# Designs tried in a protein design chat: VH-VL binders against q96cp6r367to538. Part 37

Target 1, 172 residues: q96cp6r367to538
Amino acid sequence: SGRLLINSVFHVGAERLQQMLFSDSPFLQGFLQQCKFTDVTLSPWSGDSKCHQRRVLTYTIPISNPLGPKSASVVETQTLFRRGPQAGGCVVDSEVLTQGIPYQDYFYTAHRYCILGLARNKARLRVSSEIRYRKQPWSLVKSLIEKNSWSGIEDYFHHLERELAKAEKLSL
Below, E stands for the ipSAE of ESMFold2; O stands for the ipSAE of OpenDDE; V2 stands for 0.75 times the mean of E and O plus 0.25 times the DockQ between their complexes.

## First folded at step 24 (VH-VL; framework fv_livmoniplimab)

Design d1 (at its last fold request DockQ between E and O 0.87; V2 from the best seeds 0.87)
Fold by ESMFold2, fold request of step 26:
Structure d1 (fold): chain C 172 residues (1-172), chain A 123 residues (1-123), chain B 107 residues (1-107)
Amino acid sequence: as target 1 above (172 residues)
Amino acid sequence: QVQLVQPGAEVRKPGASVKVSCKASGYTFTDYYIDWVRQAPGQGLEWMGRINPYGGYTKYAQKFQGRVTMTADTSTSTVYVELSSLRSEDTAVYYCARGWYEFWDNSYTFDSWGQGTLVTVSS
Amino acid sequence: DIQMTQSPSSLSASVGDRVTITCQASQSISSYLNWYQQKPGQAPKILIYAASSRQSGVPSRFSGSGSGTSFTLTISSLEPEDAATYYCQQSHSTPYTFGQGTKVEIK
């Protein structure tokens, strides 16, 4: 089942928060570098309307595996939704496929970012995540997948929340 | 109002180093990149590198790798470029420029420029 | 590195003339091309980004077109204040590179 990782209000307007998280921004690039992500590429957004857009990120992440590869390749597909051109916020769904990890063909992770504008310089960010299975693993394998995946997801989003809190203090 | 303020001029001898400042105001300093571009007298424009003020990460043109260092001080909203082992051909106006990626198409532009610092390298 | 070649290197035209400046890239840069105007003693000023998008505050007589390797800046009706040097710049990949410039003079 899914988990709520972030549910916080920031003194950052919805438009600026979207820029920070979903463009090739100084914040995003700096955050990914802190996470030791390498080989980062971001495609342009594309789609039929500004209310429904898709992009692809590719990157390499470090992993702690004493007997295997020390890094893994990732393809993240993000889909952006707005209710209308003048909506005060957006939803971004991401699907993260990782290659070079145990049982990689069994699962992927999905994340939903919800940005709600509360005022000109104030917005709420909610992030929830789930693990989606493509093949049914045996119970011991499922426990391993769940433990390792949730550990990584929680570290990533708690770090993101801390960085957003730091960044809001740098506002003009 | 977005402003990038630089000193007017610096004079150095060959072999020395120079450090040029660029103080930003009128916007959130860590929301934009800063790029450095130089222009020799009567010549065109040459990109030197970029700094990400969020975290201080840099990328330098290979021509300057090993001689250039860029830093950012978020407490003063100031970036610096330092060029070492100066030669006569380093005489140029050095510009800082604010860089930004467009959200949808990823186009990158220098939408605001400092007025430039003339660095003269002569005996 | 992506080489940018502008033509002409200079031109002289009368007020009201249509002026065209071209820029060639050594490989495809999609639409990642900017045009800057620079007057003597001043910093460059962005005119056109993403090949064809006019920056806010830039007069409508300035327009850009092209994609891939071939790009054009057009001034539909030259004004006296348009005397300047114009630079194209690719923003496709680092190192970002500029054309050598086109000096526009009023007759």
Scores: ipSAE 0.817, ipTM 0.911, lowest interface PAE 0.7, mean pLDDT 92
Fold by OpenDDE, fold request of step 26:
Structure d1 (fold): chain C 172 residues (1-172), chain A 123 residues (1-123), chain B 107 residues (1-107)
Amino acid sequence: as target 1 above (172 residues)
Amino acid sequence: QVQLVQPGAEVRKPGASVKVSCKASGYTFTDYYIDWVRQAPGQGLEWMGRINPYGGYTKYAQKFQGRVTMTADTSTSTVYVELSSLRSEDTAVYYCARGWYEFWDNSYTFDSWGQGTLVTVSS
Amino acid sequence: DIQMTQSPSSLSASVGDRVTITCQASQSISSYLNWYQQKPGQAPKILIYAASSRQSGVPSRFSGSGSGTSFTLTISSLEPEDAATYYCQQSHSTPYTFGQGTKVEIK
């Protein structure tokens, strides 16, 4: 099952918010650095139209587990769905594959970002996440995957929400 | 209108330090990077480094590592570059430039420049 | 570091002429190339980004093409105000590097 992690209104326009989150913006880079992500690479968006685009991110994340590796390689694939030019906003689906962690072959995480423009300088951001299983683990393994994954996911998006709030204040 | 304002000129002796300011206006300060590019008299352009005003994170050219420090003040929308252990070869016009990544192509570009600060290093 | 080499270093052309400036990268930089115009006593001004995208406000006579290692800036019909030094710049990876410049003079 999925979880709604962010559902907030920011005094930032939809286009600006999109730029902040889904370009190599100062905000995104600063945020990722705060998260201690390293070796971050971003591909260009590609696609036949600007209404449907895809890109790939790669980066290294720190792992807090006392057992095993202290870092993990991540490949994140993002798909952008733009709303009509008059509506503003967008939807971004993200699939995050983490390598080098226990049971990596069992699962990946998926996130949906929904940006909705409410006014010129106001937009709503909704982020929902889920753990998707490539194969069904037995109950104990599933519990471990869930525990470790949700802890990281929730921390990440809660931090993102806080940073967006800070950025919002800086723009005033 | 986007503006990057720099002081006109600075004069220093060899071994001294110089700090050049770049005041930004006309846009949201933390939405763009600031890069520093210098140009020796009659020469081409040389990239020195970049600062992210959001968080103050920096990336320097290896040539200047250890001698250059870039800082950003969000309260005044001002970026600074400090170059220490100055040499005669450091005589140049120093430009600040607003940089950003184009959304779709992820291509970094400098779309606005300060008018430059002439730094003269002379004994 | 990626080396950028422009050709020619200088040229003289008449008003109305087609002018072509080339930029060669020491390795592939995909389309991560910018073109700037600099007039004496002024800061550089962006003309083209992402190899072929014209900056807003830039006259249509300026165009960029190329990918990989070879790039071209074209002025379809040279105007008197186009007298300047032009620089290519790779934005593929740091340190960002510039070509040595091409000085364009009007006959």
Scores: ipSAE 0.929, ipTM 0.958, lowest interface PAE 0.4, mean pLDDT 96
ESMFold2, look of step 24: ipSAE 0.749; ipTM 0.894
ESMFold2 (binder alone), look of step 24: mean pLDDT 94; pTM 0.953
OpenDDE, look of step 24: ipSAE 0.899; ipTM 0.944
ESMFold2, fold request of step 26: ipSAE 0.789, 0.805; ipTM 0.903, 0.907
ESMFold2 (binder alone), fold request of step 26: mean pLDDT 94, 94, 94; pTM 0.953, 0.952, 0.953
OpenDDE, fold request of step 26: ipSAE 0.929, 0.928; ipTM 0.958, 0.957

Design d2 (at its last look DockQ between E and O 0.88; V2 from the best seeds 0.83)
Fold by ESMFold2, look of step 24:
Formats: C-alpha cells, structure tokens, sequence
Structure d2 (fold): chain C 172 residues (1-172), chain A 123 residues (1-123), chain B 107 residues (1-107)
C-alpha cells in the first residue's frame, strides 16, 4: 500500500548519512529551510538501547490556503531500529501528524527510511511512504486526501533525493 | 587532518570594518557548522554567532546583531566574519571553531579551532 | 542569557594533587556543558562534553560530573602540562556562554 520514493546509492557512508538525516545537522537544517519549514525542534533520542530509540520533531510548514493561516503545525515521531551496535545502517520509521489542514482527523502519513552501508563512503537509502486512515472518508474526500498528500510527499522526498545528490558532490 | 586556517593579525582604525577568513580542510566543509568566538586580551571567551555552510544560514548573538555578518564560500571551503563600526573594545583574538551536534543527545561542541586572528583596533 | 560562574578564579597545586573546578549555571542546562582547556597563546581545546563525556585523545585523569546547574571538572592527579586556564561553556541555548575561567598553576 505504500510507495517507494527513494531507492538510491550515495557516496556518503551509512553513519554520515544517518547523521545528515537524523541529527541537528547542517544538511538537515539547510534542507528544511529550503522547504520553508520553521520553528524546527528536535528532541534527543531516548530508549533502552542504541538499537531502539525514539524522538519527536516539531515544526511549522507552509500550506496553500488562499484565506486564513498560511502555515500548519507538525509533530513527527521517529523510531530508530538497528540490528546491533555494529550494524552498517538503520531503519527509521516516522509518523507525521499535521494540524491546520483539511480532514486532519482522518489520516496521518508514515514513512520508512532504510539506510544500508555498502562501503566506508557509500550507502543506499530507501524511503517508502503510506497514508494511514483513522476514519474512513467517502470516496471523493479520500481521493482528494490522497491526491494532495501524495503530491506533498513526492515533492518532499524528490527534493530530499536531489539535495543528497548535491551534497555528495560537495564531499572530499 | 582537520584544519581551520586563519590569518595571524589585522589592524584597523576605529569606525572601520574587518573581515576575517577561516579556511577549512581535512573534512567535508558542509557537514559541520562554523562558530566564531572572540577573546579580548587577558579576558574570557565570547560567542559571536554561527553559520551553516550548507545554505549560508546564520545566527548571531544579539550583542553583535547589526554589526556582524558571516558568510561561507563552498567553492573555497572558507568562512568569513565581518565586524563593522569597530571600536577599541573590539580588539581581541577572533577564533573560528567547527561545531558538531552529537547524534544521540544533541550536545553541541567545538571540536576543532583555528589558531585565531588578532584584530587590533587603534587610532 | 545563561550566566556561567566558575570557582575558584585561580588555584595553585602540586604535581600529583587532585584538582577540582566547579561551574554553576544561572538556570538548568541539563547536561549540556562542555569543558575547555586553554594554554597561553593557543586556542581552547575541548576536554569534556555533555558534562561527563571524555573527548577522544584527552587523558583519563580528566573527568566531569554534574547536571542541572552544578558541574565539576576533576583532574585526578595534576601533571605539569595541565597548567592552563579552564573554561566551562553551556551549549543548551544560544547565545552559548562561557564561565570566566579558572587558572591552574603548578606550585
């Protein structure tokens, strides 16, 4: 039911890629600024081991609204999984809840990032996404939710993939 | 090895501006923040601000807002701090430092420092 | 802005002595405290981050402890090369602020 948005190899090692995507890094902050995200906060990772950790991000995103507020609040919960302390990569599952959009009570989006180390300076990133429903809308509303949500998800992850490709060219 | 190279000294008159360079090498320039910290002779350390070399976004200490500008040039891996309307109390050693957030706990450290540039403001 | 207060402002100790430097924050900074060593004519060097984590390459005689508003740097057995000025620095929120420094001398 999900869609694969990114399946690409980058000349960035798995640990560096994890740092770039999942810490308060120059790359992530620069990327979110390009997306016009504001008020970005990241909690520390918390959990019982380095193999299973959780954090919360909050931020403000722009929305297309001819009348009323031009922005929406987001709470993103990320859960990081790792097979062992020496694993070459990780999986991060995110759930994204947005306030201030049409039909916000009906759905949220979920995303899975898979980082696989291939070499010291090379890793594969896979990202897939899905829309999860809390309430079942009638068919016209569902089609509008999916059209708008997939448009936003695709724009975000295609932009992320382009920025990662740009960033790898800046590496030593 | 990681290096941050700065000029040794700059001399200016009151009212002028100074632009201090910090050339980074030995790491991926856009993966780390650069912060500027100054130290007046015989005094402690004072944080001035930070630049994100990826995209050029800056954050300045309020004390310097309006007088300080930081820029980054990714083609030369160089960061600059410019301080305008100089006065005698701006005489200090100006350090660039590489800033890093630890992955798990979000602690932020200056893990490498330039050797400092002595900026002297005198008539 | 978060004010950082170190004590003592200076101290003199013999080689082999245990040295303790304290740092107090004007409000809670949880564990976001760094310790730097600065020798004359040199840039500061990171010793301890996150209150208690030893930076790679720093001798094990250095240790840090504390959380909230009260923090301590300890040199378990002073060596001649440890003569320097030590600074605490909070990294909890901008503007990042430093203590006024503690000068450690060998007697």
Amino acid sequence: as target 1 above (172 residues)
Amino acid sequence: QVQLVQPGAEVRKPGASVKVSCKASGYTFTDYYIDWVRQAPGQGLEWMGRINPYGGHTKYAQKFQGRVTMTADTSTSTVYVELSSLRSEDTAVYYCARGWYEFWDNSYTFDSWGQGTLVTVSS
Amino acid sequence: DIQMTQSPSSLSASVGDRVTITCQASQSISSYLNWYQQKPGQAPKILIYAASSLQSGVPSRFSGSGSGTSFTLTISSLEPEDAATYYCQQSHSTPYTFGQGTKVEIK
Scores: ipSAE 0.742, ipTM 0.890, lowest interface PAE 1.0, mean pLDDT 92
Fold by OpenDDE, look of step 24:
Structure d2 (fold): chain C 172 residues (1-172), chain A 123 residues (1-123), chain B 107 residues (1-107)
Amino acid sequence: as target 1 above (172 residues)
Amino acid sequence: QVQLVQPGAEVRKPGASVKVSCKASGYTFTDYYIDWVRQAPGQGLEWMGRINPYGGHTKYAQKFQGRVTMTADTSTSTVYVELSSLRSEDTAVYYCARGWYEFWDNSYTFDSWGQGTLVTVSS
Amino acid sequence: DIQMTQSPSSLSASVGDRVTITCQASQSISSYLNWYQQKPGQAPKILIYAASSLQSGVPSRFSGSGSGTSFTLTISSLEPEDAATYYCQQSHSTPYTFGQGTKVEIK
């Protein structure tokens, strides 16, 4: 079961919004820095078609668990699906694998970004997330994974939404 | 059209500081990095550093670490580079340039340049 | 730091000639290579990015090729207005570095 975390309209064109979120843009780098992500690397997009591309992100995130590690390594794989040339927008599926956290072998998180162009300088962003399990954990462990994961995911995307709103204002 | 406007020239004595401005227009200021590149008379191009106008994060060339400070003012769409402890070797034309990441290849390119500011350091 | 070496440092050619400039990187930079043109008293102007992509507005007589450590800028038919100094620049990693430049003169 997934959760819808962002469903907002911004006064930013679809192409610009795509650029902001899925290139090595000042916005993305600034945002990740605010999140205190470190050692961020972005591979170029690759694929056989411009309508279907893949890239990999690696970075280190801070962990707030006092009994665990203070940081974790993350590998994020993004797959981009472009809409036709006349239709502004795209879909990006993201799979996030985190290492160095409890029960890392049991699960990963998946996110879907949907950008829909509404007008030249207007686009809707929808982001949904889910926890995917590679193997079924014990009920107590699952509860722990869910609690910790959703807390982090929700904070991240709520922060992203706020920053996009700020960026929107700067462009006016 | 994209424009980066710089002052024409600055003159300083050795040991002094110089602050060069770069006013951007014709595009969304926070969508692009600004880099500084200098060129000594008759010489090649030397990268000094980059600033992210969104948040103000900077990366400097090691050569200038401790002497260079880049800042951005979003309210005026202006970036500044300040170089302290000036030496005669710092005499150069200082360019600001807009940095653009090509979306697919993630290739960073200076697609727009200011006209440069001649900074002369002489006793 | 990544060193960029251009060859030749200068050349003289006639209008209509094919001109080739090479750039060598001290280590692999994949396709993260840009070419700039600079005329006296002017700021550099981008010609080619990502080793082979032609910047919008640049004449088609300019082309770039190469990957890894070896790159080439080609002017298929030299025009009088092409008299300038050309620079390669790696964008693989900071600090970004430039070649020493190639001065192209018209005979």
Scores: ipSAE 0.888, ipTM 0.940, lowest interface PAE 0.5, mean pLDDT 95
ESMFold2 (binder alone), look of step 24: mean pLDDT 94; pTM 0.953

Design d3 (at its last look DockQ between E and O 0.05; V2 from the best seeds 0.00; counts 0 for: pae O 8.7 > 2, grease 19.1 > 18.9, placed apart)
Fold by ESMFold2, look of step 24:
Structure d3 (fold): chain C 172 residues (1-172), chain A 123 residues (1-123), chain B 107 residues (1-107)
Amino acid sequence: as target 1 above (172 residues)
Amino acid sequence: QVQLVQPGAEVRKPGASVKVSCKASGYTFTDYYIHWVRQAPGQGLEWMGIINPYGGYTKYAQKFQGRVTMTADTSTSTVYVELSSLRSEDTAVYYCARGWYEFWDNSYTFDSWGQGTLVTVSS
Amino acid sequence: DIQMTQSPSSLSASVGDRVTITCQASQSISSYLNWYQQKPGQAPKILIYAASSRQSGVPSRFSGSGSGTSFTLTISSLEPEDAATYYCQQSHSTPYTFGQGTKVEIK
């Protein structure tokens, strides 16, 4: 259960791709700005092991709501899994909680990023997502939640993939 | 090899503006932030601001807000800092520095510096 | 803004002496602290990052310690080429502030 949003190879090594996506990098900040995210705050990565760490992102996203709030607050918690400094990849699990939307108490979204090193200058990125329910909504409510959530998830990750492809051409 | 090249010196009168260049080479220009740090003669280091060459985002230290502008030209791999309404206390060496994030250690350093541009403000 | 206060402002020591420089942050910065060395007429250069990690190419006589608000840079055996000004700098949040510097002179 869930959807694969990105499964692409980039001519950027796993180390660089990890820095682009999972540090406070110029790429990440630029990407979030293009998505019109505001009030963006990233915590440092922390944990008792360099192989298993956590950070929190907080930001405000635009929403299309003709009769209510035009924006929503988001808390995104990311958990990083890696083997060591020369492991050639990592996994990041993300949980995204949004406030200021209908049925916000019913669900959150979860995303898994997998980076696999293929060569010194080549890596694969896989991103899959799912909607996780805290409460079981009636079927019509569930349909609305899924329609709107998948639309946003697909837009976000398709945009991310395009920006990674663009940035790949500018890398040394 | 990473290199940041700045002009050696500039002289201006009070009230004028100065624009200092910093040409980057030896790395992917848009992958790293550039910071500007100044140092008045005989004094310490003062952070002025940061520019993201990817998309042009900037943030300035409060004391310079309204007088400082940082820009980047990706076609020439060059960043600029412009300081307006110059005063004698703006006399300083102006450094550009590359920000380096090490993902494994979550550290952030200024790992490469230009050699500095001496801006002298005198009548 | 996070204020960084160094002690001492200057010191004079003999070759071979152990030198200790301290840096105090106005709030916790975890281990997000760097130490730079600046020789006259030169740009600063990074020595220690993440409070205690030595930058590549930096002699082993340089070491850093501390976390939270209190940090030290130690030169275990001072060499003539270590005459310089040393700055701590927090990298926890912008503005990335520096200490006022510690000038180390050889007696």
Scores: ipSAE 0.277, ipTM 0.733, lowest interface PAE 4.3, mean pLDDT 89
Fold by OpenDDE, look of step 24:
Structure d3 (fold): chain C 172 residues (1-172), chain A 123 residues (1-123), chain B 107 residues (1-107)
Amino acid sequence: as target 1 above (172 residues)
Amino acid sequence: QVQLVQPGAEVRKPGASVKVSCKASGYTFTDYYIHWVRQAPGQGLEWMGIINPYGGYTKYAQKFQGRVTMTADTSTSTVYVELSSLRSEDTAVYYCARGWYEFWDNSYTFDSWGQGTLVTVSS
Amino acid sequence: DIQMTQSPSSLSASVGDRVTITCQASQSISSYLNWYQQKPGQAPKILIYAASSRQSGVPSRFSGSGSGTSFTLTISSLEPEDAATYYCQQSHSTPYTFGQGTKVEIK
């Protein structure tokens, strides 16, 4: 099942928050650096409409699990669903494929970002995550995948929430 | 109003385990992290760990790794901390506290606390 | 881990006195610094968050200042009910850590 990882209101407008998280912004660059992500590449948003776009991120992440490599290559595909002008905000679905790790072919992680505008300079960010299985693993393997994946995911988004909080304060 | 309610005092022998509950109310239980902080008699505050009630993810202070287990029951809006292999040094008041990230409360703060549970470890 | 160091460990002051408590972080924590008040037999209560923001209901005589590694809690005019132990706490990163505490007594 999925997990709710962020559910917070920021003193940042929905559009600005979207820009911070889903563009090649200084915030995102700094954040990924703090996470020790390397070789980060961001494709431009592309799509057949303004309301539905996709981009691809590639990067290398450190792996803390002693049972495996110390780093892994990641391909993240993000799909942006823009909300109407009156509602403000957006939804971004992210699929994260990690390569070079044990049982990589069994699963990937999915994240949903929901930005809701509450006021001109106020927005709520909700992030939920889940592990999706492409193959049914043995129980022991599943346990290992779950343990390692959630540990990384939880830390990542907990850190993101803190950094967003820092950023909004600096914007005042 | 936000409330975190803990049980009264617990007494254990060395080597035993203790499980302390923290019942939350007055807010959406699964939207906020819960922290555990303990305080030995006459001493300062010590952070033990954090749990996400939605999904049950935990992160413990290194000092307690291997001995501490935090869990959450969403059906009862209750978080638990279990400490095993108790020793006299574990005698303390154990607090649960809610972590708050919201802007209007700025930064990250333990904005609500349980009243604490005194755990006494004695032979 | 980030170490938080408070000064002084204890102080005694008279009603009406200005009281200052300092907190030093071993590394920069920006403004992720909270101040708590704890009275005997009670849980800590948040006084100041984000280094300088006063929690709702907290008297105006309490104020916080500082950023980075150096922080200060000030009680502009000490009241009898202010007798308590005060703790700083960094919320910058886990493990979250507290200062040793400062016990404030009334003369």
Scores: ipSAE 0.013, ipTM 0.577, lowest interface PAE 8.7, mean pLDDT 90
ESMFold2 (binder alone), look of step 24: mean pLDDT 93; pTM 0.945

Design d5 (at its last fold request DockQ between E and O 0.94; V2 from the best seeds 0.88)
Fold by OpenDDE, fold request of step 26:
Structure d5 (fold): chain C 172 residues (1-172), chain A 123 residues (1-123), chain B 107 residues (1-107)
Amino acid sequence: as target 1 above (172 residues)
Amino acid sequence: QVQLVQPGAEVRKPGASVKVSCKASGYTFTDYYIDWVRQAPGQGLEWMGRINPYGGYTKYAQKFQGRVTMTADTSTSTVYVELSSLRSEDTAVYYCARGWYEFWSNSYTFDSWGQGTLVTVSS
Amino acid sequence: DIQMTQSPSSLSASVGDRVTITCQASQSISSYLNWYQQKPGQAPKILIYAASSRQSGVPSRFSGSGSGTSFTLTISSLEPEDAATYYCQQSHSTPYTFGQGTKVEIK
């Protein structure tokens, strides 16, 4: 039921790519601003070891639906799993809870980022997403959730991929 | 080696504008923020604002809003700060500093500084 | 704005002495506190970030501690080259603000 949204190789090292995506980096901030996200907050990573860390993001996103609110509050929880020093790369699981939208109690979205180092200045990024249901909605409701969620998710990650490509070029 | 290079000095009259450059080298320009911090003679440090070279997004201290403009040129890895309507109180050494958020702590830090530009505002 | 207050404003100590500089924030800034060293005619230099993390290349005699509103920079054994003005800076929220500085002189 999940979708693979990004599966690309960038001429950016794994560590740098991790920094770009999962720190309060110029890239991330610039990207989020392009997405028109507002009130972005990022907590520090926390955990007993640097192999397993957790942090929380909060932000406001614009909603394009003609009916309902024009914006929504989002709480995103990220869990980072680092590979050993020799392997390079990391996995980040993200759970995104959006409030103030229709049927918010029924579902949340989950995303898995996989960064794999291929060379010193080369890494593969894989991003997969899924809609997870807390409650089983009726067929029509499910269809609506799926339609609206995937539209937003796909746009977001496609935009991310494009921006990463741009950033890659700027580093040359 | 990370370097931020600024011009040595600028002299302006009250009411004029000054534009100070900060040329960055030794690192990926768009991976770090650039902040401007000034220091009046014999005084402490005052944060003016920050620019994100990726996209050119800026955040200014309220004190300077309306008078300050920060820009970034990715092609030359150069950041500029322009201060208008200069006053005698604007006489200071202006520093550019490379800023970034430490990954784990998410703590913002200035780890590299330009040598500073003395801007003198006098009639 | 968050006000940062350092103490003392100045001090004189001998080589080998333990030196302590304190920084007080007007509100909690968690661990978002940096310490800088500035020598005359030079730009500031980062010593400590995130309250207690020593910057790479900084001698081990420099250490930072504290959280919330109270922070301390410690020089365990003062060296002649440590004569400088030291600044704390909160990175909790903009505008970023600095302490007024502590001038350290060598006797």
Scores: ipSAE 0.933, ipTM 0.961, lowest interface PAE 0.4, mean pLDDT 96
Fold by ESMFold2, fold request of step 26:
Structure d5 (fold): chain C 172 residues (1-172), chain A 123 residues (1-123), chain B 107 residues (1-107)
Amino acid sequence: as target 1 above (172 residues)
Amino acid sequence: QVQLVQPGAEVRKPGASVKVSCKASGYTFTDYYIDWVRQAPGQGLEWMGRINPYGGYTKYAQKFQGRVTMTADTSTSTVYVELSSLRSEDTAVYYCARGWYEFWSNSYTFDSWGQGTLVTVSS
Amino acid sequence: DIQMTQSPSSLSASVGDRVTITCQASQSISSYLNWYQQKPGQAPKILIYAASSRQSGVPSRFSGSGSGTSFTLTISSLEPEDAATYYCQQSHSTPYTFGQGTKVEIK
């Protein structure tokens, strides 16, 4: 289910990539500022083991919406899973709820980040996304939701991939 | 090893400006923030602001807004703070500090400090 | 701005004594509190972050506790090298603010 948005190898070790993407790092803050995200907050990770943790992010995003508000509030819940203490990398599942957009009660988006360590200074990042429906819209509404959501998702992850490519060069 | 190197001392007249450097080494410069913290003689510590070396984004304490500018040069791994319209109460040791968010707690800490630059403002 | 108030301002204690320093925040800072040690002529050094987490390389005699508005730093058995000024610092919101310091002397 869903679409694969990123499947790339970076000359960044798995632990550094995790820090860059999943802490309030200089990389993440710089990336979000480029995206014009505002009001960004991140909670601590919380859970019953280091192999299964959860956190919440909130932020405001700009949107292109001719018939509504020009920004939206977002709550993103991330769940981190690590395969074991010896395995390099992690999986982060993200659920993104956007408020202030048309049909906001109908759907949310879900994203899976997979980081696989390939060497000490090399890792693969895979990101896939899907649209999950809480209510079943009729066909024209569904088409609108899909078109606008995929446009936003693709822009975000294409931008993220470009910024990761820039960032990997700065350590060398 | 992580190292932040600053000049030892600067002397200025009231109304002048001062620019203090902080050269970083031993780590990936754009992976960490740099904050500036000052300490007046015999007094405690006062946070001035932070720069993100990745994009050059800054955040300043309100009391310094309009007088402080922080910049970063990734080619030399150096951060600068410039404080203008100096007053006698700006006399202090100015520290640069490496800041970062701990992954699990999201707690922001200063885990490495420069040795400080004594800025003296006197007639 | 969040005000941080430390107690006591100074203390003298013998080697081996248990030392406790308190820090009060003017509003809740959850667990976003750091403790630093500063010796004369030196920059501060991080000891405790997130209220209770010991920085790597810091001796186990240092511990921190608390949440919300009330926090403590404890030195379970004072050593001669622990003579210094200790600062708490909130990292909850900017501007980040420090307590006024607690000077610890060996008697």
Scores: ipSAE 0.777, ipTM 0.899, lowest interface PAE 0.9, mean pLDDT 92
ESMFold2, look of step 24: ipSAE 0.749; ipTM 0.884
ESMFold2 (binder alone), look of step 24: mean pLDDT 94; pTM 0.957
OpenDDE, look of step 24: ipSAE 0.912; ipTM 0.949
ESMFold2, fold request of step 26: ipSAE 0.766, 0.764; ipTM 0.895, 0.895
ESMFold2 (binder alone), fold request of step 26: mean pLDDT 94, 94, 94; pTM 0.956, 0.956, 0.955
OpenDDE, fold request of step 26: ipSAE 0.933, 0.932; ipTM 0.961, 0.961

